# VHH binders against o75319: the designs that were tried, part 207

Target 1, 181 residues: o75319
Amino acid sequence: GNHIPERWKDYLPVGQRMPGTRFIAFKVPLQKSFEKKLAPEECFSPLDLFNKIREQNEELGLIIDLTYTQRYYKPEDLPETVPYLKIFTVGHQVPDDETIFKFKHAVNGFLKENKDNDKLIGVHCTHGLNRTGYLICRYLIDVEGVRPDDAIELFNRCRGHCLERQNYIEDLQNGPIRKNW

## First folded at step 15 (VHH)

Design V66 (framework vhh_4orz_3)
Fold by ESMFold2-Fast, scan of step 15:
Structure V66 (fold): chain B 181 residues (1-181), chain A 120 residues (1-120)
Amino acid sequence: as target 1 above (181 residues)
Amino acid sequence: EVQLVESGGGLVQAGGSLRLFCAASGFTFSSYDMHWLRQAPGKRREWVALITSGGETDYADSVKDRFTISRDNAKNTVSLQMNSLKPEDTAIYFCARESWDYGEYYFDYWGQGTQVTVSS
């Protein structure tokens, strides 16, 4: 059987849209095979994700999956109309410059192609917190010129949980801006 | 002490096969999810395959249908059967143990790696 990620139940499934941005963060959806180990109120499938986004009167235009696994759900479990991008990012480590660049490039490309709509970029790792929060905040700091503490506060408020990993927070506050190849 | 030791790498012609082994010691092997990753010259480390403590498997799209991961809990071994090898599979292959902290999974122990070279 499929095993539920550690502490996954401790986190809110989906945050709120981050005002002034196209970002929304959530924890990893779990495909149907995980439901045998969950109470009905604990279920958060790909279908549940889209239902919760619709309940907020929002629409997803892109999902960026930062997990270093494909076991939780497959792209085939998502609606065919929503693009899916996988960026393999291992936990604990601050993402490397290549990973940061790939994330920025994907976001910039989406924004350029979606000027005429208000669709969201959905970003998740396992909990939708540390890797997710780091890359979203890194984008806001490096590309949009947001102050590090403001970016972190905005993410924490909208996600409903605070970034937990101190090395990620320290890199955002004191680390270099990543501009180039 | 936790140790992971890979073996089975070597030089093989395109279209050939190799079987990699990872010998684990110093922990309750059957309780851990185990992964194979690879790193080609001048490239970042790439995830290849996973086998859970429950025996479920998953694969990167680039190796799906060609590679098979398996485990033998009695021997504390993870294996990777690699078929229909391509020059693009040339890399150092690493065995890694998955661990969890703050809901982030990470690799807390890695093997030294075993070199696989596929000639065209």
Scores: ipSAE 0.096, ipTM 0.503, lowest interface PAE 5.5, mean pLDDT 89

Design V67 (framework vhh_4orz_3)
Fold by ESMFold2-Fast, scan of step 15:
Structure V67 (fold): chain B 181 residues (1-181), chain A 120 residues (1-120)
Amino acid sequence: as target 1 above (181 residues)
Amino acid sequence: EVQLVESGGGLVQAGGSLRLFCAASGFTFSSYDMTWLRQAPGKRREWVALITSGGETDYADSVKDRFTISRDNAKNTVSLQMNSLKPEDTAIYFCARESWDYGEYYFDYWGQGTQVTVSS
């Protein structure tokens, strides 16, 4: 790639596990070719991601990549032991029902297949904030029955940054519940 | 109106070759990065190859050394030469345009795809 995403350096690389869930959110990792544009302390490669997750005494069992590109890193840059799932999502717009359904299906499938462990579902978009926070909160509200404001507060606290897109917040608070099938 | 139209797919024996084409219209083709993605039956779309506006290329590990992406700016065409085809290359192959806008890279337009079937 050529360009570091705008404002990417402004965000914490990895949030904390969201208590009571299997979710952890982070910003997009950048492959080694981007490191020449970053100070050593700003680097956040796929390997750096896994090091930071281990430092929290956690383990990733799935990565869901919500970016609308493959530019920033390749699935091959990840450990072979961790499944990678791409769900292409358009920024700025609330994800459509098909995208919401794909996300819910992936999460439900992971949880059913990982009942015997405590591995995490890692979710990221470019900044690990708006699309990431929307889909995680949407899952908590629609599937787990969490109150919208509680889901948003939990995500904001654990990510270390508040959801910024007002249309996403409004949909979570006042929009219809989207059920699977 | 931006349009991307794929062609060149078909049935081929394992070890064979195919060349895919993507005809672009409605934009200044030479200014954009172009990419190929594929979707196998029952699987999600995966990225295959990239060619930048400047001609730099990149490939998924699964196709490296077998596939070659190229572009012809005079004809507004991006091509994918596929050699040493394997049954696991069976998929619908999609052409996509990649933009830098709103502070990030993203695919903003996709073709409808062309079917590639590799028999054993």
Scores: ipSAE 0.502, ipTM 0.780, lowest interface PAE 2.0, mean pLDDT 92

Design V68 (framework vhh_4orz_3)
Fold by ESMFold2-Fast, scan of step 15:
Structure V68 (fold): chain B 181 residues (1-181), chain A 120 residues (1-120)
Amino acid sequence: as target 1 above (181 residues)
Amino acid sequence: EVQLVESGGGLVQAGGSLRLFCAASGFTFSSYDMYWLRQAPGKRREWVALITSGGETDYADSVKDRFTISRDNAKNTVSLQMNSLKPEDTAIYFCARESWDYGEYYFDYWGQGTQVTVSS
């Protein structure tokens, strides 16, 4: 069957753009088949995602999907004008170096190709919190030189929820910088 | 213990057909949802088809009406019948098992893949 992810309803659908960056984080959108298990005010489809981002006067230029499934929605549910990138990540584990490098490469490529616009990189896992927050913060720390605690605070404030996984937080604060080049 | 082994790939001309098989072992096959995914040269892995433990199916738009996923619980096999093949279907095809643990869906086991090459 189609199960709603545990605690998915506990999280805000979409955060706000992280100031000084091109990042916006959100929880996984759920396709129409999940709506039978949701009250109208709980629905958050791919269409709802784009409507909420437009309500913030923002525009998505890329979606990075960090979930380890295709169950929740299909790439075909997204507008064809917005590129979709799947990076399979295991929950509960700090993403490995290969995953971190794939994420950094995708972000750097987007920024290079979109220097003349203000489009956002939308990043999500299931709750748009732990894997999402880790990879965004890791990028800010390793590539942009942001202090770990500042990156984490910025993400928490803009997402509207704090990173929950202690192993992720500890790696961001005390772990080595992963060099790209 | 848990193993997924794909077979049936090969070379075929555009417009042709192939049938892929995934032999599963080491778990209660009938209780799990099964996927086919593919990875084309220079591209990321993308989903192709899903069959649930209850027999419900779903497909990526690019393969709808051309591909059919099926399962045989007595033989612990999931199959993908591919008709009207196009050069853009060229990819390594992977069988994957989907689990529900820790409150979310995720792929927990993958096969090694089987190569499908469609010439124009």
Scores: ipSAE 0.712, ipTM 0.867, lowest interface PAE 1.1, mean pLDDT 93

Design V69 (framework vhh_4orz_3)
Fold by ESMFold2-Fast, scan of step 15:
Structure V69 (fold): chain B 181 residues (1-181), chain A 120 residues (1-120)
Amino acid sequence: as target 1 above (181 residues)
Amino acid sequence: EVQLVESGGGLVQAGGSLRLFCAASGFTFSSYDMAWLRQAPGKRREWVALITSGGETDYADSVKDRFTISRDNAKNTVSLQMNSLKPEDTAIYFCAKESWDYGEYYFDYWGQGTQVTVSS
C-alpha cells in the first residue's frame, strides 16, 4: 500500500551522527511509488537518504531496519554495497531481550569488521524515534556504560526530536541492564 | 467492529502438523497486512508469520521453512500451515491485523486465540 505513515511528515528525515558513536538515526525511507502523495520537498526515498548522509560528509556501512513491515521500501532499493539487517520490532512495547540481543550483536559485529574506517550504522523504525531511540540508547547504556539520561539527551539532540513513549523512557532510566551473555 | 476468530488448534505429537484458520470481519480484509502471533506460558507474545496485502510473506527464524502463511481474500481468511511441530511451538496462537497508533506500525489481535500443544 501507498499510504504515508501517520505523522511521518512531522519528523526530520535524517538526524546528525551521534558524537562519540557510529550511530545515525532517520525515519523510514519511502520507495518511488509513494512520491505521488508527497510534495517534492517531502520526498525521502532510499536514494534521498544516501544523498543526505553524503551531504553531512558521512558514509553508511550498515542499515538496521526496525520496522515490522517491508511495504515502505525493499532491501533491493538500497546500494548493494551497504549491508541491510531487518530486526522486526512491534511498536508500543519495549523491545524484548531477544530483540535487544540481536541489535547489540549486529552493532558489535559491524564495529569489529569496520575498525579501520569511520562508516556509520544507520538505524530506523517508522519515525526513527521511539524504537530506534530505545535500541540505540539501550546499547549505549548497557555496552558503552553511558548514563541513561546522557544517552537519551544525546539521541534527542542528534535526532532533532525527543523520544515520545514514556514506557521506553522509563525502561531506559530505571530498567535492568540487559546482559550480553 | 473488527473481529478475528481463530480456530484449528489442538494437541499434536512432535513432528506432526496442524492448520490454523482465522475468520476476519469488520474491515476491508484485502487492504491490510495480516500476521500470526503466539504466546507461550510465561513468555511475551511474539510474531511468527506475516502476509502482506500484496501476498508477500515473511517468517520468524524459529519457524522458517516449517510454517506457511496464506490468505483467501474472497473468504476473508488467513491460514497458518504448521509442519514439523516441536514442543517449543506450544503456545496460544493469535490472528492479528495491521494497526497504527501515532504512526507506529504493529499487529493487533481481537480474538481469544487458539491453543496449540505439542508433546514430545
Scores: ipSAE 0.013, ipTM 0.331, lowest interface PAE 7.3, mean pLDDT 88

Design V7 (framework vhh_4orz_3)
Fold by ESMFold2-Fast, scan of step 15:
Order: sequence, then C-alpha cells, then structure tokens
Structure V7 (fold): chain B 181 residues (1-181), chain A 120 residues (1-120)
Amino acid sequence: as target 1 above (181 residues)
Amino acid sequence: EVQLVESGGGLVQAGGSLRLFCAASGFTFSEYDMAWLRQAPGKRREWVALITSGGETDYADSVKDRFTISRDNAKNTVSLQMNSLKPEDTAIYFCARESWDYGEYYFDYWGQGTQVTVSS
C-alpha cells in the first residue's frame, strides 16, 4: 500500500511566497495512485501544485524535496522545465550540519543563477512545515541575518500553519549560527 | 542490529545484465517494504525501485521495463535484476528499508552500497 501521510489533509496545500525572499512552502504532492483515497477537493498532485502557484501569479524555478522517501511522487511527474533537488532529510531531529549546508548551497546557487528573474524556490517535506520551516528559517537567520523570531513568524504566517516541533524552534531561537562555506 | 548487505555489483558492457542482492538481518524482513536507490558520480541519490511487504512493485521511469525488483522472504533477500544496461546506469546501488512510522514513509536503514559500472 499507499498510505496518505498522517494529518496530510489537515494542512493547506500551498502557502504564499515569503515576502522579501524567493521561498514558497507546500506539503508533499501525491501522485495519481493516491487519488483513490482522496475526495476530488483533497487531491494535490504535482500538476495541482503548479496550478496553485500559477493562481498566485508566481512561477517555480526550483523544487527542493526534503522527504526521506520517493513514495509520494516521482521527479518525472514534474514539468521538465523545473529543476528538482532531493535532499534526504531525517525527520523529528534537528537537521544535521551537512543537510543544512546542502540546503544553503542549493539556495545560494539558485539565487546566483536567477538574479534576472523572480522565480521561486519551492520547498517541501511531508507536511511542508517542520523540516521545511526549519531549513528556510535557518537560511534566513544564518545567511540573511534575520532575527530568529521574525523568521519563524514570517514562515508561520506565509505557510498558514505554525512550526510544531519544539526542538526545531529551540534550535532556531537559541542554537549556534552555522557558517556557510 | 539491523543490517543490509549488498552484493552482485561489477563491470558490464552496455546492453548487458547484472543481478544485485541485498541480504537483510536483525528484523522481521517479511513485514517491511524494501527499495533500491543509486548514486551516480557527481550526482545525488535517486530512487530506482520499490517492493512492498505484500509484493507490489514500482519503478523510476528511467529503469521501467529494464529492471525487476523481487524478494525472497524465506532467505531475507531483496534482489534487483538489471537488463539492457546503459552507461548512465553507472552508480553505487544501495539497498534500503522503508518503514511507515510517525505517520509517514521514510527510509530508516541503508546498506553500504555496491558499485555498478557500465562501459559504452
């Protein structure tokens, strides 16, 4: 079987662009094989993702997939024009330094190559909340010098859901700044 | 102690075939979904194939119709039969266990990998 992730239906499919950044967060899209377990209004396929982004008058230039599985959808389910990057990120524990640096490097590379457009970096884990929110906020704090509480508030508001994992929040507020190479 | 040990890698010419094995120990093998992933030189890991505890299979589009994943629960082994190999299949191939835990799928254990090299 294909199980729908627990509480996946409880979250908005796609947040809004985080103002002053190129980030947009969303929950994991589910390929067609999951649709038999979903009502039409609950479906959120890779195609649905791009339709919802377009409805906001935004355009994706990169998708960063933080899930530790390939079960939910395949890169081949995405438009060929949008780069896909997989960063296998362990849930529940604060992402390790290697994962944080991979994320920062991917974001910095995208921004450098996309100075002449306004395309977005789409970031998701399973719910588009804890791993997603942590890594986006960690980037804003460490690289862009945003105050931790401001980064968290901005993410929560734009995602439409508050970051839930206390250990992630604690690390963002009180943890060390990780230098980026 | 959960262990996954891959074998069967090697050097083959384009168009050739190879069969990879993964010997599992330290858990009730028949209850878990098993997967193969690969990492080509200078690339990130990508998923290749999955077999569920119930025997259902799925494949990445790049290997569909060329690769076949199977399992032998009596021997605690998952296998990957690779046919019509291409130079772009050159990679380290990893066996992984996939669990449903904490309300989501995730790979929780990995083998060390086995090298597959396909010459043009």
Scores: ipSAE 0.660, ipTM 0.851, lowest interface PAE 1.4, mean pLDDT 93

Design V70 (framework vhh_4orz_3)
Fold by ESMFold2-Fast, scan of step 15:
Structure V70 (fold): chain B 181 residues (1-181), chain A 120 residues (1-120)
Amino acid sequence: as target 1 above (181 residues)
Amino acid sequence: EVQLVESGGGLVQAGGSLRLFCAASGFTFSSYDMAWLRQAPGKRREWVALITSGGETDYADSVKDRFTISRDNAKNTVSLQMNSLKPEDTAIYFCAAESWDYGEYYFDYWGQGTQVTVSS
């Protein structure tokens, strides 16, 4: 039913903007039907997401949803002014080259269209940690030439939680640069 | 290692029924939420149905009232009963498990899912 994802309550709802980038990471927002299983202070709806971003004096220009489900919230729950992109990504496995390409293409397109503003790219999976952190770091390493350890440290600090999956960390540190755009 | 193996797909006429099965191994099946997802030709994968470790169910609007998900914890299986099938249900069907360790969907599969083809 309306079950809360395992350990979802253990993570901060929204991280901070990653300095020098347009990225901000967060855990999956949960639509109103989930609130019966949450204390008021645990609620994190799509509306709550936008309120928390505004509290940081930031503005979202794009949401990239990496979850492998559509059960947590609907795109219609988001403001019509904010584009939404779904990239179905299975957890546990390192994202494949096609998924990495789609992510890079979406980010590059957003940056090209938003040269004259400071709007952010919001990225989330279920916890806003492993798949989210991997793809953001992969982009920084492959496209922006950031050193792997620096990208990982920046993500960890700004998200407020460290990447947990060793196979993701190893791929970022030792894997090939993907020139797929 | 987690392994999920789908079966039960085939060719069926519009209005017909099929039952899909997923055999799970390598993890404590009863502790995991299980889901069915599908990928139609030329389209992105989409979520279809969910059953929690506690037995609660949820469905995508497109399949609500036509599909029923169930599980058998003694046999480590999850099933999807598909009724009133439509040509737009044509897809490869996959099952997935939500990882209790990482709180994300985990699908460790060495096969190709199970193909469902609905003819008009």
Scores: ipSAE 0.014, ipTM 0.305, lowest interface PAE 6.8, mean pLDDT 86

Design V71 (framework vhh_4orz_3)
Fold by ESMFold2-Fast, scan of step 15:
Structure V71 (fold): chain B 181 residues (1-181), chain A 120 residues (1-120)
Amino acid sequence: as target 1 above (181 residues)
Amino acid sequence: EVQLVESGGGLVQAGGSLRLFCAASGFTFSSYDMAWLRQAPGKRREWVALITSGGETDYADSVKDRFTISRDNAKNTVSLQMNSLKPEDTAIYFCATESWDYGEYYFDYWGQGTQVTVSS
């Protein structure tokens, strides 16, 4: 089975870099087997991802894949020069503490190793919106001390779409700070 | 229609072993990633293990080196071998596969799961 993710076509492929951070968010790239289900202008392959990042005069240094599947594309479809990290996150529910801790650890490790460059951390789930936006905002709130509403506004503006899941938004605004890093 | 039916749970002493089974139907099993999740009393569901359609596996840190996930595409079955069980492994265990019916792809949990109780 090769069905296109529900509503995937409704979202912009790649957002803008979030100013003051190293984050850029995008929807899941789809390998060539999915192209029979897509019009040419709707295609967004791993190659298309890197082309769009380059068009923004940016460079990826890490991809964090938050999907709970490998069916959309393979790590082998990415340039060998860009590290790929899989963090399996179940959709619809707020990510658990283990997932949040793993995300924070990966981000902090990347930043320590990339002090002398301006490469970006690319983060995606299926739509590059709810799980992606939650974990990026959670990092900004818990680690960088950004106010929740400011983090959410920054993500929404740069992604080009607003976080949709109310439970994610409520946790970011009113939930406990996870000081695990 | 996608159906997942879990079995193999039971009561076991700490240090013991159990093997869980999940029988899948209604989809092309070999094309889908399969996962095991669990929910302990009074706690949230947590991911335990994943096996991709390509056969790659991944595990939560809490079960790494103790649990092994495997699949049999000819029988449409995914299994979880659980060794060195601890009281904290007590939970209802769910088999899952991806859903196309929601705005994000996630694993569907079907049936009631299978209860695992580890006594000291």
Scores: ipSAE 0.016, ipTM 0.350, lowest interface PAE 5.8, mean pLDDT 87

Design V72 (framework vhh_4orz_3)
Fold by ESMFold2-Fast, scan of step 15:
Structure V72 (fold): chain B 181 residues (1-181), chain A 120 residues (1-120)
Amino acid sequence: as target 1 above (181 residues)
Amino acid sequence: EVQLVESGGGLVQAGGSLRLFCAASGFTFSSYDMAWLRQAPGKRREWVALITSGGETDYADSVKDRFTISRDNAKNTVSLQMNSLKPEDTAIYFCAGESWDYGEYYFDYWGQGTQVTVSS
């Protein structure tokens, strides 16, 4: 069936842009087939995503999808003008170094190609929280030199929800910096 | 404990067929969407096929019209019929349940997968 992901309704659809960065985090959009089980105010389709970002006076230039499934929406449901990148991740473990490298490479490539605009990198997993927050914070710590506690606080505040997974938080605070692959 | 055990892999010539099986235990199988993923040499895991609890299916473009996913709720199994196999289908194939996608549920057991090798 068109099962709504567990706890999906518990999270805000879209966070705010993380100041000083090009990142914005959100939960997975659900294509129209899911709307029969949602109240109008609970709907969060791909179209709703773009409308909510526009309401914040922001614009998406890239979407990074960290889920391993296309069950929730398909890339074809997004505007053709916005690049879509799928990075397979499983949420039960801290992402491995190759996954971290792929995320960093995609972000760095986007930033180099978008020096003359202020478009955002949208990042999501199912809830837009643990895998999403981990990879964004990992980028800020490893590439931008942000202190771990500052990166986590910034993400939590802008997402509107705190990172929940202790192993992710511990790796960010005390784990090795991944500056090489 | 959730357990997923894959089987059915092997060596096959290009254009051939294989059927993979996944035996599931430790959860209410009929209530969960199930998927097949693969990891090719030198690549990351990628999703290839999905079957919902209601029986709807979806496929990655690379395998569409060649692979068919199915399930048997009475036996707690999910299967992948692979036809018209290509050398680029060579990979270890894994099955996964819906709760693996969420990240808030941790499973102690990851299946070892089943190796599929397609000779040109």
Scores: ipSAE 0.013, ipTM 0.286, lowest interface PAE 7.8, mean pLDDT 85

Design V73 (framework vhh_4orz_3)
Fold by ESMFold2-Fast, scan of step 15:
Structure V73 (fold): chain B 181 residues (1-181), chain A 120 residues (1-120)
Amino acid sequence: as target 1 above (181 residues)
Amino acid sequence: EVQLVESGGGLVQAGGSLRLFCAASGFTFSSYDMAWLRQAPGKRREWVALITSGGETDYADSVKDRFTISRDNAKNTVSLQMNSLKPEDTAIYFCASESWDYGEYYFDYWGQGTQVTVSS
């Protein structure tokens, strides 16, 4: 695949660490084969991802890839030392309970195994916004007891872009707490 | 309406070969990219191979140089030739179609899978 995701250039590559959490959100990195369609300042490869996180004085300990494709980059494009988890998530619809449970289980496992360090959980979908923001906020609400509006505001501020899909926002604000844990 | 039907799976000894087929119907096959994914016991689904509508191919590092994906647009079929099979290739193999919609790539349709078991 040579097509750049629609509106991908409109989003900041990497947000900031969400204070009080281990989360950092970003848009999907694009492997070298996509760079012929990008200006140098638009490039955001897996290598660029790690450079940008290092520039923030942060370190990734896990990447969770929520895209429903393997086109944009391969796990082999990432440093061998950083675990990679794929959770295939369809866009535009609120993730189902099984997907929410997989995400929570992965986050809880990481936190338990990384008590002695300050490494981050990097989460991305295509734009690092709707699926990414939903699952991070769902975790904060259901597991950490954060108020829905506070979780959404924190994500929006740190990502640098607001959650766009009303069905995701509505579910976070008024939907049931998922206790598949 | 839309169907992807896999065939060709079975039991084979390490070092052996198998050829998987995926018969597609109910959509404009030639316009879709086609992929093979697999799910091994106790593991998550992983992507194995891709062939674009234009015939470009890509492979996971674990199968590169051993597997070959191909397509026949006249017959609406995707094939996966698997050579030098290893026990770690044991998995259910799924055929999937991939499209560009809503501005991004995603898997649209999936087959039910075909079991491949490699022993030695």
Scores: ipSAE 0.418, ipTM 0.735, lowest interface PAE 2.2, mean pLDDT 91

Design V74 (framework vhh_4orz_3)
Fold by ESMFold2-Fast, scan of step 15:
Parts: sequence; structure tokens; C-alpha cells
Structure V74 (fold): chain B 181 residues (1-181), chain A 120 residues (1-120)
Amino acid sequence: as target 1 above (181 residues)
Amino acid sequence: EVQLVESGGGLVQAGGSLRLFCAASGFTFSSYDMAWLRQAPGKRREWVALITSGGETDYADSVKDRFTISRDNAKNTVSLQMNSLKPEDTAIYFCARDSWDYGEYYFDYWGQGTQVTVSS
């Protein structure tokens, strides 16, 4: 069963690189079996993802998959040269501290290992918006010292869609900084 | 309010078959995707099979070609036919309702489970 995620078609496939960072956000790619339910212009496979990144003159060095499922595509659908990291993250709720720590650790490790190149960290959940935007903004606030409103504005502008979940926005603006991670 | 009640578990020998049933009440059953998950001692709950409101099915790699999920909307039931059972299928099997808002097979209500034990 290749049921298309609810509202998946409402979102742009890939955002723009967030200036001053190594982040790019996108919605979940759907493997070829989903294409029977999609018009040609709606298709967004793993191959389409890499083509769209290349069209922006960018290169992916890591994909972080935040979905709580493995049904949309398999790691085997990605080029073997691009590392894939799965962080199972439940939707609708603010990610817990363990999840935030795993994300920060993965980003810091990538940046340390890729200081001599300009490759991007691609981050996605189902829509590439709430969990994705939260974790990217949380990293910018806690690690890079970006002001919460500036991080959110940067993400919204570059993703092409605004964070929708008020609980995520409230945590970013008013929640505790996870500085001991 | 929402209630899911599993039945059909038991002890079987490797290579045997069991059919699990889940009776659902307290919600519009036909509008929700339904799933079976399992949890073996000392392990995380793992998703096994899903059937959408439209009748489309999906299976975990570990059970493909051995298990079949089905539903009967008139009776508010979902069932799991388990064939060619292996000792590693030993687990408590849970019926679960998918939260349609998630789109990710994240489950918001669970039954109490039914024990399946497969002897070698």
C-alpha cells in the first residue's frame, strides 16, 4: 500500500539552502511505487531530490530522515556515496531531549568531518516543515547562538512555507536552551 | 471511549498458522487506517502490518508473504492471518489505530494485546 501522506502535495519538494548554514530542508521523497497516484509534475522520488539539489548548484553530504516510518523510501534508493541517518521522531509533539541531542551530535559530526567542503545536510520529515524546522532552528539557537525569531524567519523563508505547529514555535521562542548537549 | 480488543493468540509449533482478530468500538472504524504491531520480551514494539481505510495493505519485511491483514468495516474488525510461523514471531500482538493526522503509521490507540508463542 502506497498511500500518499496527507497534505504532502501542498508543500514544495525542496527549499533553498539556508544562508550561513549547511542546512537544506525538503519533504519526504516517495519511491517509484507511489508514482501511480501522482501526476508527472507531482512526482518527487529520491532521484528527483538529488536532481533538484543539483539544479541549485548544491551537493548533499548527509540526509537526516526524521519520519517515524520507513514506508516512503528505502536507504537503498539513495546514492551509496551519501550517508543516511534515521532519527525516529513522532509528529505533532515537540521532539524530546534525546532526539534533539542525536540531531545535534549528527550535525556537529558532519561539520567536523566536512570542514574542507561545502556539502549540505539535508533534513526531512513527512512535509519537511514542523519536525524538520524545529530541529534545524533548535540547532541554530542552541549551538550557533541565533536568536529564535531570526532562526524561524530564516527557515520559513528558505523552506518556502512557515512552521505550522504552535507548540513547536512556542518551544523555540520561549523554551529552555539545551546547552549541556 | 475508543476500545480495541484482540483475540486469537495462542501456542503453535513452528510452521503453523494462527489468525488474530481485533474488535474495534468507540469511533468511526471505516475512516481509520488500522495496524498490527508486536513486542517481543526486551525489544521495542515493531509495526507488522497496516491496512488503510481504502483497503490498501503494507507489511514489514520480516513478515512479507507470510502474514495477511484484512478488515471488515461492517463488523468493525481487523484481522491478521499468520502463516509459516517462526520462533522469532513470538510476541504480544497489538491492534492499533493509526492517527490519520500523522501520515506515518504513528498509532494513537492500542489494544491490550494477545500473546503468540511459537515453539521450535
Scores: ipSAE 0.016, ipTM 0.286, lowest interface PAE 5.5, mean pLDDT 88

Design V75 (framework vhh_4orz_3)
Fold by ESMFold2-Fast, scan of step 15:
Structure V75 (fold): chain B 181 residues (1-181), chain A 120 residues (1-120)
Amino acid sequence: as target 1 above (181 residues)
Amino acid sequence: EVQLVESGGGLVQAGGSLRLFCAASGFTFSSYDMAWLRQAPGKRREWVALITSGGETDYADSVKDRFTISRDNAKNTVSLQMNSLKPEDTAIYFCARQSWDYGEYYFDYWGQGTQVTVSS
C-alpha cells in the first residue's frame, strides 16, 4: 500500500551492528510505490537498506521480518542470496512463547551455518524498535546470558532509539527466562 | 461499545468458495485498517488479510490469489471472499480492528469468530 506507517519518518532507517553479536536492527523498508509520498532523503527502500548496510562495511545474511503485513515490501524485492524469514507478530502485547521460540531457532540456525563469516542478522518490525528490540534482547538474555539492563542499553544505543513499550521492558527485566525456547 | 460480528462461515468441499462478512459498530469504521485472522485447532492465530482505511490490501502467502478482502464503508462491513478452498483453510476466522500505539500496529478489538470447515 501507499500509506506511510504512522511515525515511520521519526526513526533512523538503520541502526549500528550490536557489538559482540550478529544483530542489526532497522525500520521496515518501503518499496518504490511509497516514494511519491517521501522526499528523496526520506526514502528507505530495500535497495537503500542494503546500501546503508554496505556503507557500514557490513553484510546481511538473513532478514527476519516481524511485521503483521507484507504491504510495505515483498521478499522478491530482496537479493536472492539473502534468506528472508517472516514471523508474524502483533504489536502492543509481549510476543508469545511460540514466537520467541521461532526467533531463537532462526538465530541459532543462522549462527551455526555462518560460523565462517561475519554476516549479520537483520531484524525489523514497523519501526525497528519495540517488537524488534524485545526479541533481540530476549535472545541475548535467555541464550547468551546477558543481564537484562545491559541487553536493553546495548539495543537502545545501537538502534539510536530507546524501547518505548513499558510492558516489553518490564518483561525483559522481571519476566521469566524462557530457557526451553 | 465497539463490536465486530462475523458471519458467512460453514462447511464447504475442497475447491469450493465462501464469503465471510464482518459487521462493525461503535466507531468510525472508515478511519481504521481492518483484518481477518484465523485459528486452526491447537494452533496460534495467524494473519490472513488486511485492508487499510485507504483501501489497500495485503495477504498472507498461503492465501494469496485465492482470497480477496474488501470493505464497504457505507455499510460498516469488511468481507473476505475465499476461493479454491483447501482442507488446510479449516479454522475459526476472526475479524479484527487494527490500531496504532507507541510505534506499533496491533489489533485492539476482535469478533467472536466464524467457523470455516473445508472437507476433502
Scores: ipSAE 0.073, ipTM 0.510, lowest interface PAE 5.7, mean pLDDT 90

Design V76 (framework vhh_4orz_3)
Fold by ESMFold2-Fast, scan of step 15:
Structure V76 (fold): chain B 181 residues (1-181), chain A 120 residues (1-120)
Amino acid sequence: as target 1 above (181 residues)
Amino acid sequence: EVQLVESGGGLVQAGGSLRLFCAASGFTFSSYDMAWLRQAPGKRREWVALITSGGETDYADSVKDRFTISRDNAKNTVSLQMNSLKPEDTAIYFCAREDWDYGEYYFDYWGQGTQVTVSS
């Protein structure tokens, strides 16, 4: 499966760190086999991801992969020093409570283990926008007490693209706070 | 009401060919990526081939260079040309519509399937 996901080229590869948080969002990196379908300036491999993060004077400590596939890249394509967590998340539907729980626990665990450094939690889905933005904002709202509109605005600004899914936005603004199990 | 109806399955000897058809209705066919999946007896359903709304194609390694997926937007059909068939290709073949633009092979609608049997 080497087809490029629809609209993947339309999005910035990697956003900026979200100030006051440890989050940085990006679109899915594509392994070397996809490069034959991309111009040099369109390439965004796992190595390209780490180079772009370093260019921002940041360092990744964890990658959370929200895609419902493993075809885009393998964990083995990442540096061995950076933990990788897969949370299979179906697009379009608001993520279920189990998915939200897994995301929150992974973030909380990372923060507890990384109190003495400033390493980032990298989060991505296919476009690094809807599932990614939803789960980051859900964490900020439910765990950090951020106002929904403030969380969404912060994500949109730092990602460089606005959340597109109205059901996700509606759930963030007016939906219930998700309790951990 | 989304409907996908497969046809063209049958019995063929190893090395032979079959062409499968899928007639789609109830949605703007030209706007969706379409796929073929298969399920062999006692095995998990697996993806075989995909064609995007723009006409780009992708194939599972097991069928690459043997199968060709195509679409006719004027007739709302997607087809799978299967050449050099092997006994391992024996399965029920399903036409499916991919849920939007993720390319994650998540399918929201499926047909009832058409049986393909390849004898050795």
Scores: ipSAE 0.121, ipTM 0.478, lowest interface PAE 3.5, mean pLDDT 90

